VH-VL binders against q5qx64. Designs and how they scored, part 15

Target 1, 184 residues: q5qx64
Amino acid sequence: MESESHWLWLFNTESGKLSVKLSDTDVFDTPYKPSQLVNIHFNEQMMDIEDATTFQIVSETLEAYPADKMPCAPQNAALNATAWCRFGRPQMPQSWHFQKSDISEWPLERRLCELNSGFDQGLFLILDTDDEFATCLLLSEGMQLSAIKSLRQYHVIKVTLNRLLPATVDLALSAQSNWGQQLA
Short names: E, the ipSAE of ESMFold2; O, the ipSAE of OpenDDE; V2, 0.75 times the mean of E and O plus 0.25 times the DockQ between their complexes.

## First folded at step 5 (VH-VL)

Design s39 (framework fv_lacutamab)
Fold by ESMFold2-Fast, scan of step 5:
Structure s39 (fold): chain C 184 residues (1-184), chain A 123 residues (1-123), chain B 107 residues (1-107)
Amino acid sequence: as target 1 above (184 residues)
Amino acid sequence: QIQLVQSGSELKKPGASVKVSCKASGYTFTDYYMQWVRQAPGQGLEWIGWINTNKGKPKYAEDFKGRFVFSLDTSVSTAYLQISSLKAEDTAVYFCARSGYRLWFGEYGMDVWGQGTTVTVSS
Amino acid sequence: DIQMTQSPSFLSASVGDRVTITCKASQGISSYVAWYQQKPGQPPKLLIYAASTLQSGVPDRFSGSGSGTDYTLTISSLQAEDVAVYYCQQYYSTPLTFGGGTKVEIK
């Protein structure tokens, strides 16, 4: 799927959600409603170079992981990530839901992380980071934060870097690589 | 008009220090990282590090830790590179360049560059 | 550190020729690759980022491709003004690293 061609942002008239028109017959619905978004006063808007770049990089990053270890299809996550990067409303940090980690500076090469609420541990894609915060998109099919609050798949949350945990899938891949070297 | 303007060439003796400036105009200074790259005579490009212009947090490549220091004056949209205890091998053109700060874009190419500052270290 | 190995180091071609420059990373870098053009006495100019995305204002004879560890810059029809040194760069992990450069000359 190549976004540089003719992909368009639009709003689904039935669901009210932000969508991507991939072709005349193929429309992808994001889970994002207008109230979660900014700069959305359009009927149709073409994906720009920045959108295409986000989609390509996220797709390739997620495709590097074994399909049976990922809770979502890479292209679906990539479309949702692109939508949030373009139009997502800035988030207030919600770090209090999550247990602290011992990591305060996150390596650039780690695009996946986990967060532990004490009720559940979810897998997230890091959409944006600086030296203080990370904006994270939930890849897991859901995540319980408390007795009364849960995140839906593809929900975006902002946390301080000291909440990020290494993704289990990254650690598993590292162990498998080491094993392959020993067997050679 | 987006532009980075660097200070003029410097001729220094070994053991001296130098401070190179990079003044930004035409954009919001704190929305972009400032990166520093050097190029020794006849050689390729070498990354020194970057500084987050909003938070003031620098990151250095290992070979440049200690003698190389990044700083900012956000009130005049200027970044600085200071090199202390200069050595002959520091002779190079030093470039500043801006890059985006978001993860999926945030080091994706340096789209605006300063003209370069030549630093020559000789006895 | 991620090492970027660029080839060839030098090429000489005629106006109108297709020119290909290759860049190999020592590990997978998920298309976090930029290409720069540098003319004598000038700073580098960004041509391509994210392996294949053309920078605004860059002629469409320039294109990038690749994935994983192997990336290429192609000039579909070389022009006289394209004489320069070309560099690839990874921005997947710090320290950011550049290829050794490819000097392109006209015959």
Scores: ipSAE 0.371, ipTM 0.767, lowest interface PAE 3.0, mean pLDDT 88

Design s4 (framework fv_lacutamab)
Fold by ESMFold2-Fast, scan of step 5:
Structure s4 (fold): chain C 184 residues (1-184), chain A 123 residues (1-123), chain B 107 residues (1-107)
Amino acid sequence: as target 1 above (184 residues)
Amino acid sequence: QIQLVQSGSELKKPGASVKVSCKASGYTFTSYYMQWVRQAPGQGLEWIGWINTNTGKPKYAEDFKGRFVFSLDTSVSTAYLQISSLKAEDTAVYFCARSGYRFWFGEYGMDVWGQGTTVTVSS
Amino acid sequence: DIQMTQSPSFLSASVGDRVTITCKASQGISSYVAWYQQKPGQPPKLLIYAASTLQSGVPDRFSGSGSGTDYTLTISSLQAEDVAVYYCQQYYSTPLTFGGGTKVEIK
């Protein structure tokens, strides 16, 4: 991936937010402010091998879904996911906003999930998981958590695994699959 | 220095059991999964399963369920593979290998391997 | 289970040759592919992960490429020390599965 290895992390001088310089004329702005990030003492920094790998895998994963069923452009989500994986500040769990599910083990191949706040059900990309928690990036254009709190697209939260719901788009593509049948 | 050291070769008769050890050093044992892979003489690599070293939860490939059991002793950074009711077809070199559990960054790539334990089952 | 079909099963080449080994998955695996090198009497050694990311300490004559179902390991200039069996492996879904292996020998 020679093109991705030439991309640069930098901060937008007008917005103050983290950006990716893709070429001399093409800059992608993330929604992430310095206060949400760590290890950001640089003017410009090249994407490393992990960054390029994350971008490629996330892009390919999201591109496998029908475009009309996704609330975002795959490459935009992939750039934001890569930015958070590289620089995102560790999140405290916010599981209390979301309904419990009966899922005790999340399948490795399932990279999308939904969370239900009771006000909205949003589509998320799983950025990272262990046996207890998942770090999730909002792909939906917004999500209401309470009467007064909402998440913006690409906001990152951390929840316990027992809050993860199967993505509706995965169930639709896997109609009558073993996973859809086991879960339903 | 990071290394995995396995127990010595075993010669067993059919129906016996064997317990192979894999001792880790040079890293935090509970921060990595321990995977098990076998290789029959002259054959390729075959995934047996893995165990989460922090929670003790195992995952087995279907062909290895029942007779193969993973366990841990975290106080000495050691993982174990026990095989019960040994069959001649279990004759193989058994490898342990570590892998990360990070979702994207090659977390399931096995970057450190034990030297292998030869188990021979003969009648 | 995802089947990994590796080709060729055997190849013989000269020092300095470009060598390519291919691996085909029975379904899309989104670049969740690792390549391993195994020399006689030794455990496997990780060369490449995430289809194209070179493991630290591995010579840059090794490279990986591919997407979807089709992946390739390339040795740009074969050295005598590269005589080994090479395996691809998918880690997209459990059970993790290996290709059948490619034995590389010098002519």
Scores: ipSAE 0.060, ipTM 0.632, lowest interface PAE 4.5, mean pLDDT 88

Design s40 (framework fv_lacutamab)
Fold by ESMFold2-Fast, scan of step 5:
Structure s40 (fold): chain C 184 residues (1-184), chain A 123 residues (1-123), chain B 107 residues (1-107)
Amino acid sequence: as target 1 above (184 residues)
Amino acid sequence: QIQLVQSGSELKKPGASVKVSCKASGYTFTSYYMQWVRQAPGQGLEWIGYINTNTGKPKYAEDFKGRFVFSLDTSVSTAYLQISSLKAEDTAVYFCARSGYRLWFGEYGMDVWGQGTTVTVSS
Amino acid sequence: DIQMTQSPSFLSASVGDRVTITCKASQGISSYVAWYQQKPGQPPKLLIYAASTLQSGVPDRFSGSGSGTDYTLTISSLQAEDVAVYYCQQYYSTPLTFGGGTKVEIK
């Protein structure tokens, strides 16, 4: 499913969450409630060119991986990623849940990472980064952070770059040998 | 149209201060980093630092810490570079340029540049 | 700091020639390389980012390639309007660093 010029952002009347109207009979619900979002003063808003481009790039990026190695459908992850990139509220860092890595400079071409809470290790899509922080969207079906706290699939968190771990799937590919060597 | 417009040339004495402005138009100011680059007469490009326009957090190259200060006025989409205690070796053209910080669009390539502000420090 | 070593510092070529400029990083930079063109009295213009992605509006005679520490800018058929100084730049880590520049002139 490609992003169409007629796709609409709206708020679902039953769930209260941000949704994408794909057609008269097909609505995709994001997990994002209005309190997590900014610039949402509308009833309906068309996807713009930047939204469509984000959806296409994320879909293509995730589709490059074997389906059996991805914990989510690429198009579903891409719709949620596009929603967060367009409307997501800036996050406070929650780095304290995760083990430190020895990586201080993250290769921007690497769009997947893992984070280790000690209870679980989750696969994330990196939505944006700067020289200090990364904003990460959970692709795994869930992730335990502590005895009493868990992330739901597609939850977005912000962490310092020294929490990012190489995605296992990227290390397994022969084309990633240079990055694997850099870790040694 | 996307533009960065800088303030006019400055002639200063050693020890003076200068404040260069860079006004953005045609895009969402807080969606891009603002980079600062200088070029001394007949020399190459030298990175001074950047400022995150959303957070106001600056990053400086080591040689430019102390006398060089970045600031913002987001209400008028303007970034500033202030240089205190000017020295002759500060004589250069100073450029602002935007770069993306979003992973999916224009990561750190400086795609739009100001015209440059010439700062001349002479006795 | 990552040092970018650019070569040659100067080249003179004829219209229609293929021109190659190289840039070597002191460490691996994972294709976080941009190339800029600067004409006298003008600000730099972005030509290429992410080592090989052509900036919108830039003629297709410009191309970039490379990986790891070695990167190349190619002009497939030099035109008179391409007379300029060309700079590579890494944006893998701060401080961001530029190559020394390559001045391209027509014979």
Scores: ipSAE 0.018, ipTM 0.538, lowest interface PAE 5.3, mean pLDDT 86

Design s41 (framework fv_lacutamab)
Fold by ESMFold2-Fast, scan of step 5:
Structure s41 (fold): chain C 184 residues (1-184), chain A 123 residues (1-123), chain B 107 residues (1-107)
Amino acid sequence: as target 1 above (184 residues)
Amino acid sequence: QIQLVQSGSELKKPGASVKVSCKASGYTFTSYYMQWVRQAPGQGLEWIGWINTNTGKPYYAEDFKGRFVFSLDTSVSTAYLQISSLKAEDTAVYFCARSGYRLWFGEYGMDVWGQGTTVTVSS
Amino acid sequence: DIQMTQSPSFLSASVGDRVTITCKASQGISSYVAWYQQKPGQPPKLLIYAASTLQSGVPDRFSGSGSGTDYTLTISSLQAEDVAVYYCQQYYSTPLTFGGGTKVEIK
């Protein structure tokens, strides 16, 4: 699955599923509902160079981590991240679910973060950030937000930067162990 | 057309200050980072740092902390590099360049560059 | 800091030759690599970003490849106009760092 040159976006109007056709026999279904997406008025659409680049960068970023320390397959996370970047609807911030962090500025090299709802602490991939907010994709198999709400794997949420926590996997690796010392 | 236009060459004495400007046009100024790169005569490219044009937050490479200061005037889509207490070793061409970001981890290379500003520091 | 080691520092080739320039990062940089071309008296020009994505308007004789720590820029058929210094750059983490450059000349 290293070849993005033949991949197609598929949207099934009857099922409401956004998918990626990887080959004649291999179709990857995203978990995203039509209400979470924009620009989905097609049956088939070619994956462009920007899509291929997003997939490559996310795949390589996640593959750098030990497989036994990651809650998801890198390729699956990368396909869902690419789908969200192309078709995801802008999210309203939901920072009130999450405890504040002591971080005043997020380091450029840190692409993973954790969020703490008080019920769970989940691992997220940062898809996008500006000076106030981060858009985060859940990598964990699920995350409880409250007594009545939970996020499913690959759910995308937007939070203020002061909710981001260092990823435990980044702190555990000796090559990245200095990140905790650089936080101020 | 998308372009970055820098101020003209400067000849300064040691101990003086210089302020180089970089005026952007043809795109939304605050949607791109502005980076600064130095090139001493006959030498390679050296990264000075970048500034987030939306927040005004700068990052400086370690060798450039202290005397080098980035600033912005977003009302005229212009970035500035100020160098104080000039030394002969600061003699170089200084480039501004924009870089986009699509995702936190999907930062693009520097796709648009200014023409460069030559700063010569001599006694 | 991530060190970018570029080789060779100089090469001389004939028009039509295949030219390869290599860049080695001191640690994995997940394809966060750009390649630039600088002609005398001009600012650098972006050729490739994300290790292998060709910048709009750049001739298709230029290509990039690689992963992890090892990256290459290839010119499939060198032209006279390609005389320049070429630089790799990592943008995986700050400070961003450039390779030392490769000066390409025609024989």
Scores: ipSAE 0.017, ipTM 0.579, lowest interface PAE 6.0, mean pLDDT 86

Design s42 (framework fv_lacutamab; at its last look DockQ between E and O 0.48; V2 from the best seeds 0.00; counts 0 for: pae E 2.3 > 2)
Fold by OpenDDE, look of step 6:
Structure s42 (fold): chain C 184 residues (1-184), chain A 123 residues (1-123), chain B 107 residues (1-107)
Amino acid sequence: as target 1 above (184 residues)
Amino acid sequence: QIQLVQSGSELKKPGASVKVSCKASGYTFTDYYMQWVRQAPGQGLEWIGWINTNTGKPKYAEDFKGRFVFSLDTSVSTAYLQISSLKAEDTAVYFCARSGYRLWFGKYGMDVWGQGTTVTVSS
Amino acid sequence: DIQMTQSPSFLSASVGDRVTITCKASQGISRYVAWYQQKPGQPPKLLIYAASTLQSGVPDRFSGSGSGTDYTLTISSLQAEDVAVYYCQQYYSTPLTFGGGTKVEIK
């Protein structure tokens, strides 16, 4: 893998694919549709320092977890997360799919969460938070929301904070982190 | 020009209250957190807390809970720090500074600072 | 709370010298590190954020590096105008915490 400084965003208008050119022989395809993206009016665009930094931070964060406990490769998750941060269209909240948690305040340093639909529970990477909502990237291979609806890996969904559950993988690492939860 | 302008120096007695203002200009006030940092004479920097300028929700460091209160007047793009029951140890220069929202991937550094407000507490 | 141990607390060097300041976090902070320069009577000035990203308008003689718990600010060629106190800061978790500062002087 070449340095992030040489990476390129690629958007193919014909196929509607957003990709990252990592090298002359290595291209990573994101799963995102054009309808999910903004500012994609380009064929090639160099990654800027912000994108490169985003990738590095996400990668480093995810690599801190045991590989056997993660449902995806850190690099793939980081690339998709970076792509969404750059090009992702703001999402409308869809909190009704998920069960409420007893958490009143979510620690900012908690970067992973779980959501429970009542049909399934998935591991998510938090891409963005404010005082009310969290934008979450599905890391699990899939998640069933209902009898007829499911999410695919790397799907991005916005939910209210009271839907977030602590990630099981974080509980194991809690001894090394200073995060507190306020339960409602 | 993007800038933060703070109110002038304050001289107070112990037990009094002070309210420091920080007026923002040149940018959208509600797009950034307002951070508050103090620096005692000859000492380092100490984080007091921040306030979300959009929601008004504050976050305080533990040592500053109670007597320190953040507030906003968004109509004039101004943040305020009020300190009650002032103590001698509160003597310091108080800075406001903007930073991006606490996101994964934004800019988190305090990129714009006020000039500082000296608060002196003396009997 | 995350402790930021900054070293050295003081350094004196000549113009043109390479200067290095180190900051060690009490735990991993995933590059959530900023560096500030503070000159006498002035507020701090942001130099580096995200451990290695140079703030706009800052001379490129300043650079930041590091990951995990160990971070470094480097001035490749010290200039007279660089006399100041430098601070590292973590914003990985609240409370935000600063290093103790490094006073840089010219010989």
Scores: ipSAE 0.818, ipTM 0.916, lowest interface PAE 0.8, mean pLDDT 94
Fold by ESMFold2-Fast, scan of step 5:
Structure s42 (fold): chain C 184 residues (1-184), chain A 123 residues (1-123), chain B 107 residues (1-107)
Amino acid sequence: as target 1 above (184 residues)
Amino acid sequence: QIQLVQSGSELKKPGASVKVSCKASGYTFTDYYMQWVRQAPGQGLEWIGWINTNTGKPKYAEDFKGRFVFSLDTSVSTAYLQISSLKAEDTAVYFCARSGYRLWFGKYGMDVWGQGTTVTVSS
Amino acid sequence: DIQMTQSPSFLSASVGDRVTITCKASQGISRYVAWYQQKPGQPPKLLIYAASTLQSGVPDRFSGSGSGTDYTLTISSLQAEDVAVYYCQQYYSTPLTFGGGTKVEIK
């Protein structure tokens, strides 16, 4: 609906957080403060072709799922994912919060995962993977990690692959997609 | 400046083995996957697999499991493809190519390619 | 495995013509599509990634479009140096798969 080629990165003057100006009357605020970000020495910067590409891919990925199965609006998640992919500071692994799984390889096509803290099981978008780690963005409205600690929606964490669980929404499709046979 | 340079052509008999090298320069070797692609004479491109240059873990297409082995020498920024028990149907140009591993930037596209190594298997 | 069906296999066009090559995936691949150009005796060259993003240094007469299962490479004004075989490739899921190629020739 709105042209991402005219969108601007800027910082909210009240909160100090990274924002996206979508139009003269529409500004989207990310939850990301400057200390979580890199390469942010600008007042305003246009979204480039890679930013637009990230936004389109994430939007299409999330829109493929039924709306009633998703805890967030696809466009909002896509804007936050694009912001993190462009400016997010590399994360140190925080795997200790989450229960281990038996998964040693993660299928490339599975862009969603869940993590189990023992208190909650949260749905995440995988922003980046290799054979050792995954960088995960929380899609759930929140996730309790312990009696006293919680993640806010759109928080980004890094975990070892053996913490990733198949997303429940993907399991609903697994009889047709052969998801279980791709895992060890 | 950014280059992948492959070893020279090979003429082999059926049953022999061959090891193709791919030497990277001009970038941080371990920041990119190394992919391998085959092209038989007059045919299209066929994906063999990739290797994570940071972890050394390979991934192969099913048809290439067993006889095809990827390896690395990170100290000299070089990736290798070894093919054992060569068959006439292995006659092809073998390419290495780099790709990024970040899902959302499209970095799995292969932006830098080696010049190719021709492997001919004939008796 | 995801199958990439590319069409046409061959095309012959005049300099200045608009050329369109299509690629159909056997399932949705969320724009994880690259297009490559291969000239005789050379390795493939990346033209486009993520379906529509032009690789740095590639002439702007090349463009990509599409979503879901259907993707297109367009050359807006064919030049003599564009004689090559063009390949689409999905990188949504392993194994990565290529289309069969389209050979572009000048009339």
Scores: ipSAE 0.566, ipTM 0.838, lowest interface PAE 2.3, mean pLDDT 89
Fold by ESMFold2, look of step 6:
Parts: structure tokens; sequence; C-alpha cells
Structure s42 (fold): chain C 184 residues (1-184), chain A 123 residues (1-123), chain B 107 residues (1-107)
């Protein structure tokens, strides 16, 4: 499941649509609006080694989970994560949509999280964390944020760490590991 | 040119303290984490911790919590490692190294290293 | 903590030989692996990150591979200037940890 070196970024300068040409017959559309992307000045551009690296490491991270526990194909999430890492605009935090927790630190190995808006709870891939913020990409099909607003799959939101919840899929795997492992 | 330049070697007695500096040039200092790694004579590499150069928040490996303190002076693009209550087993070469944290996580190693600072602790 | 077990600890090979160094993690680390070269009296130099991505300016005789817990560094044709100690490093979780090193010498 490694990326192909011949994959191309496609950008329609009229519509502002960013896509990936995977083959002569297969094009993957990203969901990002032009306002969410940096200025893009090409129609076609070859993916570079950094893009391929991002795709590979995100794919492997997500493939470590059972497919029936994930709300999306790992490669689709990895393509959108790669697109955002390369072309996404810097985001202001939007933590007000989400309920607070008592978490002030987040372990590096927790690459998934959940956020709870009070209306819905969604599964996210963490694209970047530090000691203040996490940049999160929605893996769930969609997520209601308020009575009138929702977040679409693969869209990105930045929050303070005290909004992060452990992903249910990580809790289940941790519990399963303890159950299946015998002491020496 | 991207470069990390460390302060000179130090000879100390047990119980003293030392402050190693690491001056960065050729890039935006606050865009990269600063890592600290040590290497005892004839031994391998040991991670001490990192500091977020944008926020000043450090993270230490458990064995280094307490006596080891990271700090920054962003006005001169410099990171510091201070070690208090020096022990003979602190004798090592201490390296600073940068790594990234921007809109991606964990996909890079430490791509630029300082030349190392030898700290020798003996009576 | 994730332990990185590196082997061999020492190898001696002729110029032109293919050299393989292995690193085994105590748990899956999903390609969060870097490889470093350290020559005597010098700091480490990054060769490979993300298990297989070659750092800019590193000769293409160096390559990395692996997945899960098992990773390798390969030098396709050893040269005299490749005499060094090589380290793997995981950056999957904190604390970041290094392998014990592999000293490579020319016969």
Amino acid sequence: as target 1 above (184 residues)
Amino acid sequence: QIQLVQSGSELKKPGASVKVSCKASGYTFTDYYMQWVRQAPGQGLEWIGWINTNTGKPKYAEDFKGRFVFSLDTSVSTAYLQISSLKAEDTAVYFCARSGYRLWFGKYGMDVWGQGTTVTVSS
Amino acid sequence: DIQMTQSPSFLSASVGDRVTITCKASQGISRYVAWYQQKPGQPPKLLIYAASTLQSGVPDRFSGSGSGTDYTLTISSLQAEDVAVYYCQQYYSTPLTFGGGTKVEIK
C-alpha cells in the first residue's frame, strides 16, 4: 500500500478543485474548498517524495486497525491527509464547538482521537500536535457541531488539547491486548 | 546555511552545574522542536527530551526529569540545557538537534545536529 | 517504553559488498523509524526517515525497508567512507529510543 511515484496533483484553477490522478482512469477528488487551501498555481504537478512519505506513514498508521472498526478506507484518509499537509491553510483554533475535558497532555503514540460537540462524537486522525493544540482530520462520515453546523468527512479542525478524548478503537484494542496477553 | 553551534567543552566537579548552549542559524528557530541527546564515552545515543521552541514547553525522558532543564532565548535563536547536581555518570557528549512539528507529525528524524559539547565530571 | 534491538553490533566487509543492518522494535511502530550514521568525532547524520525515505544529500546506495516491528538499513555497495556506527531510532512514542548501534568496518 505504498504510494505510486507517478501520482499527480490536479488543480482546476477555475473551480478551485484539488484532486489526485492515481492512474489514467482513476482520479481522487479532495473535499477542500479554495478558501481552505493555499494559493495553487499549477494544473498538474507530480507528487514529490515528501507527499509519498506522508501517504505511506498515514496509511500504515491506519492499517494497524481492523478494517471493520474504521469508518473509512485508510488510503482515502491518507490521500486527504497528504493533500491537507501540502496545501491546507493554517487554521485558527475552533475549540468552542467541543466539550472540554481534563486532558492537558496528549501522548505522541495516540494518533487518533475523538471530539464531542454535545450533538455528536466523531473519530479523527491527528495530523499535528504540540503542547497546546491538535490539528484533526475527521474520519467519521460526518459530525454535527451545533444545531445548524456540521463538519464533513476529511475536513480539518484545530482544537486545544483539552478537547481531545481517547479514541474508542484504541481503548478496545488496549483492553483486547490485556485480555489476550498472558504473564510469564 | 542551516546550522546548530554549541558551546565549548566543560570540566566540572561533582555537585556543580553546567549550562550548554545551542545557537541556531539559517532557519526560523520557532518552526522546529529542539531535541537533546547524550552519548556517554564509548556508548550509544540516549534521548534526553525536547522543547517546543514556539511555546517553551519541555518534555523530558523519565530518567532526566529533575536535574535536567531546557530553556530558550528566542531573541538570539538559542536553546539551553542546564544540568544541576552533576554526577560522574553525567560525563558525556551532549548534542542538540532539530526536528519538525508544523502541520505534520513524526515523519522526520533529527535532520540537523550540533557539533556536540563534552561535559566531563570528575573530582 | 519501546526497545530497539539492533543487529549485528559489529560487522566487517569489503569495499563493494552489500551490507544489511537490522533493527527490531518491541512493538509495532508503523514506519516511525529513522537511521543515522555517526563517524568518529562527529555528530550523527540522518540517512533515512519514515523507514525508507532517503534524506536529501544522502547517496542512493543507502536504502531502508521494513514494516511493523522489523526494519533494515542496506548499503548496496560499501565504500571506504561508509566506515561508521549506524543507529536506528523510533519516534513512534516517547521516550524516543535508539538501537544499540552497528559498527561497520572495512576488512
Scores: ipSAE 0.553, ipTM 0.833, lowest interface PAE 2.3, mean pLDDT 89
ESMFold2 (binder alone), look of step 6: mean pLDDT 93; pTM 0.952

Design s43 (framework fv_lacutamab)
Fold by ESMFold2-Fast, scan of step 5:
Structure s43 (fold): chain C 184 residues (1-184), chain A 123 residues (1-123), chain B 107 residues (1-107)
Amino acid sequence: as target 1 above (184 residues)
Amino acid sequence: QIQLVQSGSELKKPGASVKVSCKASGYTFTSYYMQWVRQAPGQGLEWIGWINTNTGKPKYAEDFKGRFVFSLDTSVSTAYLQISSLKAEDTAVYFCARSGYRFWFGKYGMDVWGQGTTVTVSS
Amino acid sequence: DIQMTQSPSFLSASVGDRVTITCKASQGISSWVAWYQQKPGQPPKLLIYAASTLQSGVPDRFSGSGSGTDYTLTISSLQAEDVAVYYCQQYYSTPLTFGGGTKVEIK
């Protein structure tokens, strides 16, 4: 993927969604509609150095996990994460009820988390955090939030930090190495 | 156009207090963390801490807890470092620097620095 | 706390030389490292972030590489204006920590 500096942001004329043109014959579609995005007044726009850096870091982070324990391809998640980080509209915290965690401070090195809605427990990539909130991208193929509401893969939500649960995949890797690295 | 301008040099006696200012311009103040770094004469760089300019929540390195206090005046895009009960070992150049709050962007690197404020503590 | 060990502490080289400075973290830092240049009487200047990303406005003779615990700053062709102290810094975990610095002089 040495060609990411030549990738182009554009909108797919059929789907209406944000896409990345990787080559003359290869276009990656994100799930993100214009109404979810900001700063999108362009026909085509090149990926800049920050976009390329975000893609590389997220790809490398996800590739460090065993493929059979991840619900998505690292490169696909990284492209969607890069798209949201570049153009995603700021999220308002939702009034959803998620299980509270016992973790008093979320470690900066932990970029995967889980959220429990009581109906389902989903795996998320943390895109951004401050001292109160985390912006989270759904990696699971879907997540039920209530009897009538569900999130689709790669949907982005904002939650309070006290809702973040350790990712099962991180706990499994910690169990294979030093116990002192466990968050649980 | 992006810059951080710090207050001028201070000469203080032991036991006094000092308040260093760092005024930001050319960017959205609350979109970046403000970090503070100390450099004693002839020594290397030492991280004091950072403050989230959106929430006002500070984080300090252990050695700087107690006497060092970060604060903000967002209406004038200014961050402050206050040091109370000054000691001779506080003699240093104090720098403010901005950094990104979004880990994935690699913006935790401190890309814009103030010119530094020299604080000298002597009797 | 993560300790950053920088080497060498001092080097003297000629204009045009390739200069290499290394930085070793006491634990894996996932490429969350920055490199700074500080000239006498000036604040530090960011050269590299995320281990290998060149800061805008920085000459392309500067490059960063590395992963895990080992990181390197390279100046491909040393210029007279590159006389400075260079610092690595990890931002993987708080407290953020700097290397001890490398003083670069011209012979």
Scores: ipSAE 0.017, ipTM 0.544, lowest interface PAE 5.6, mean pLDDT 85

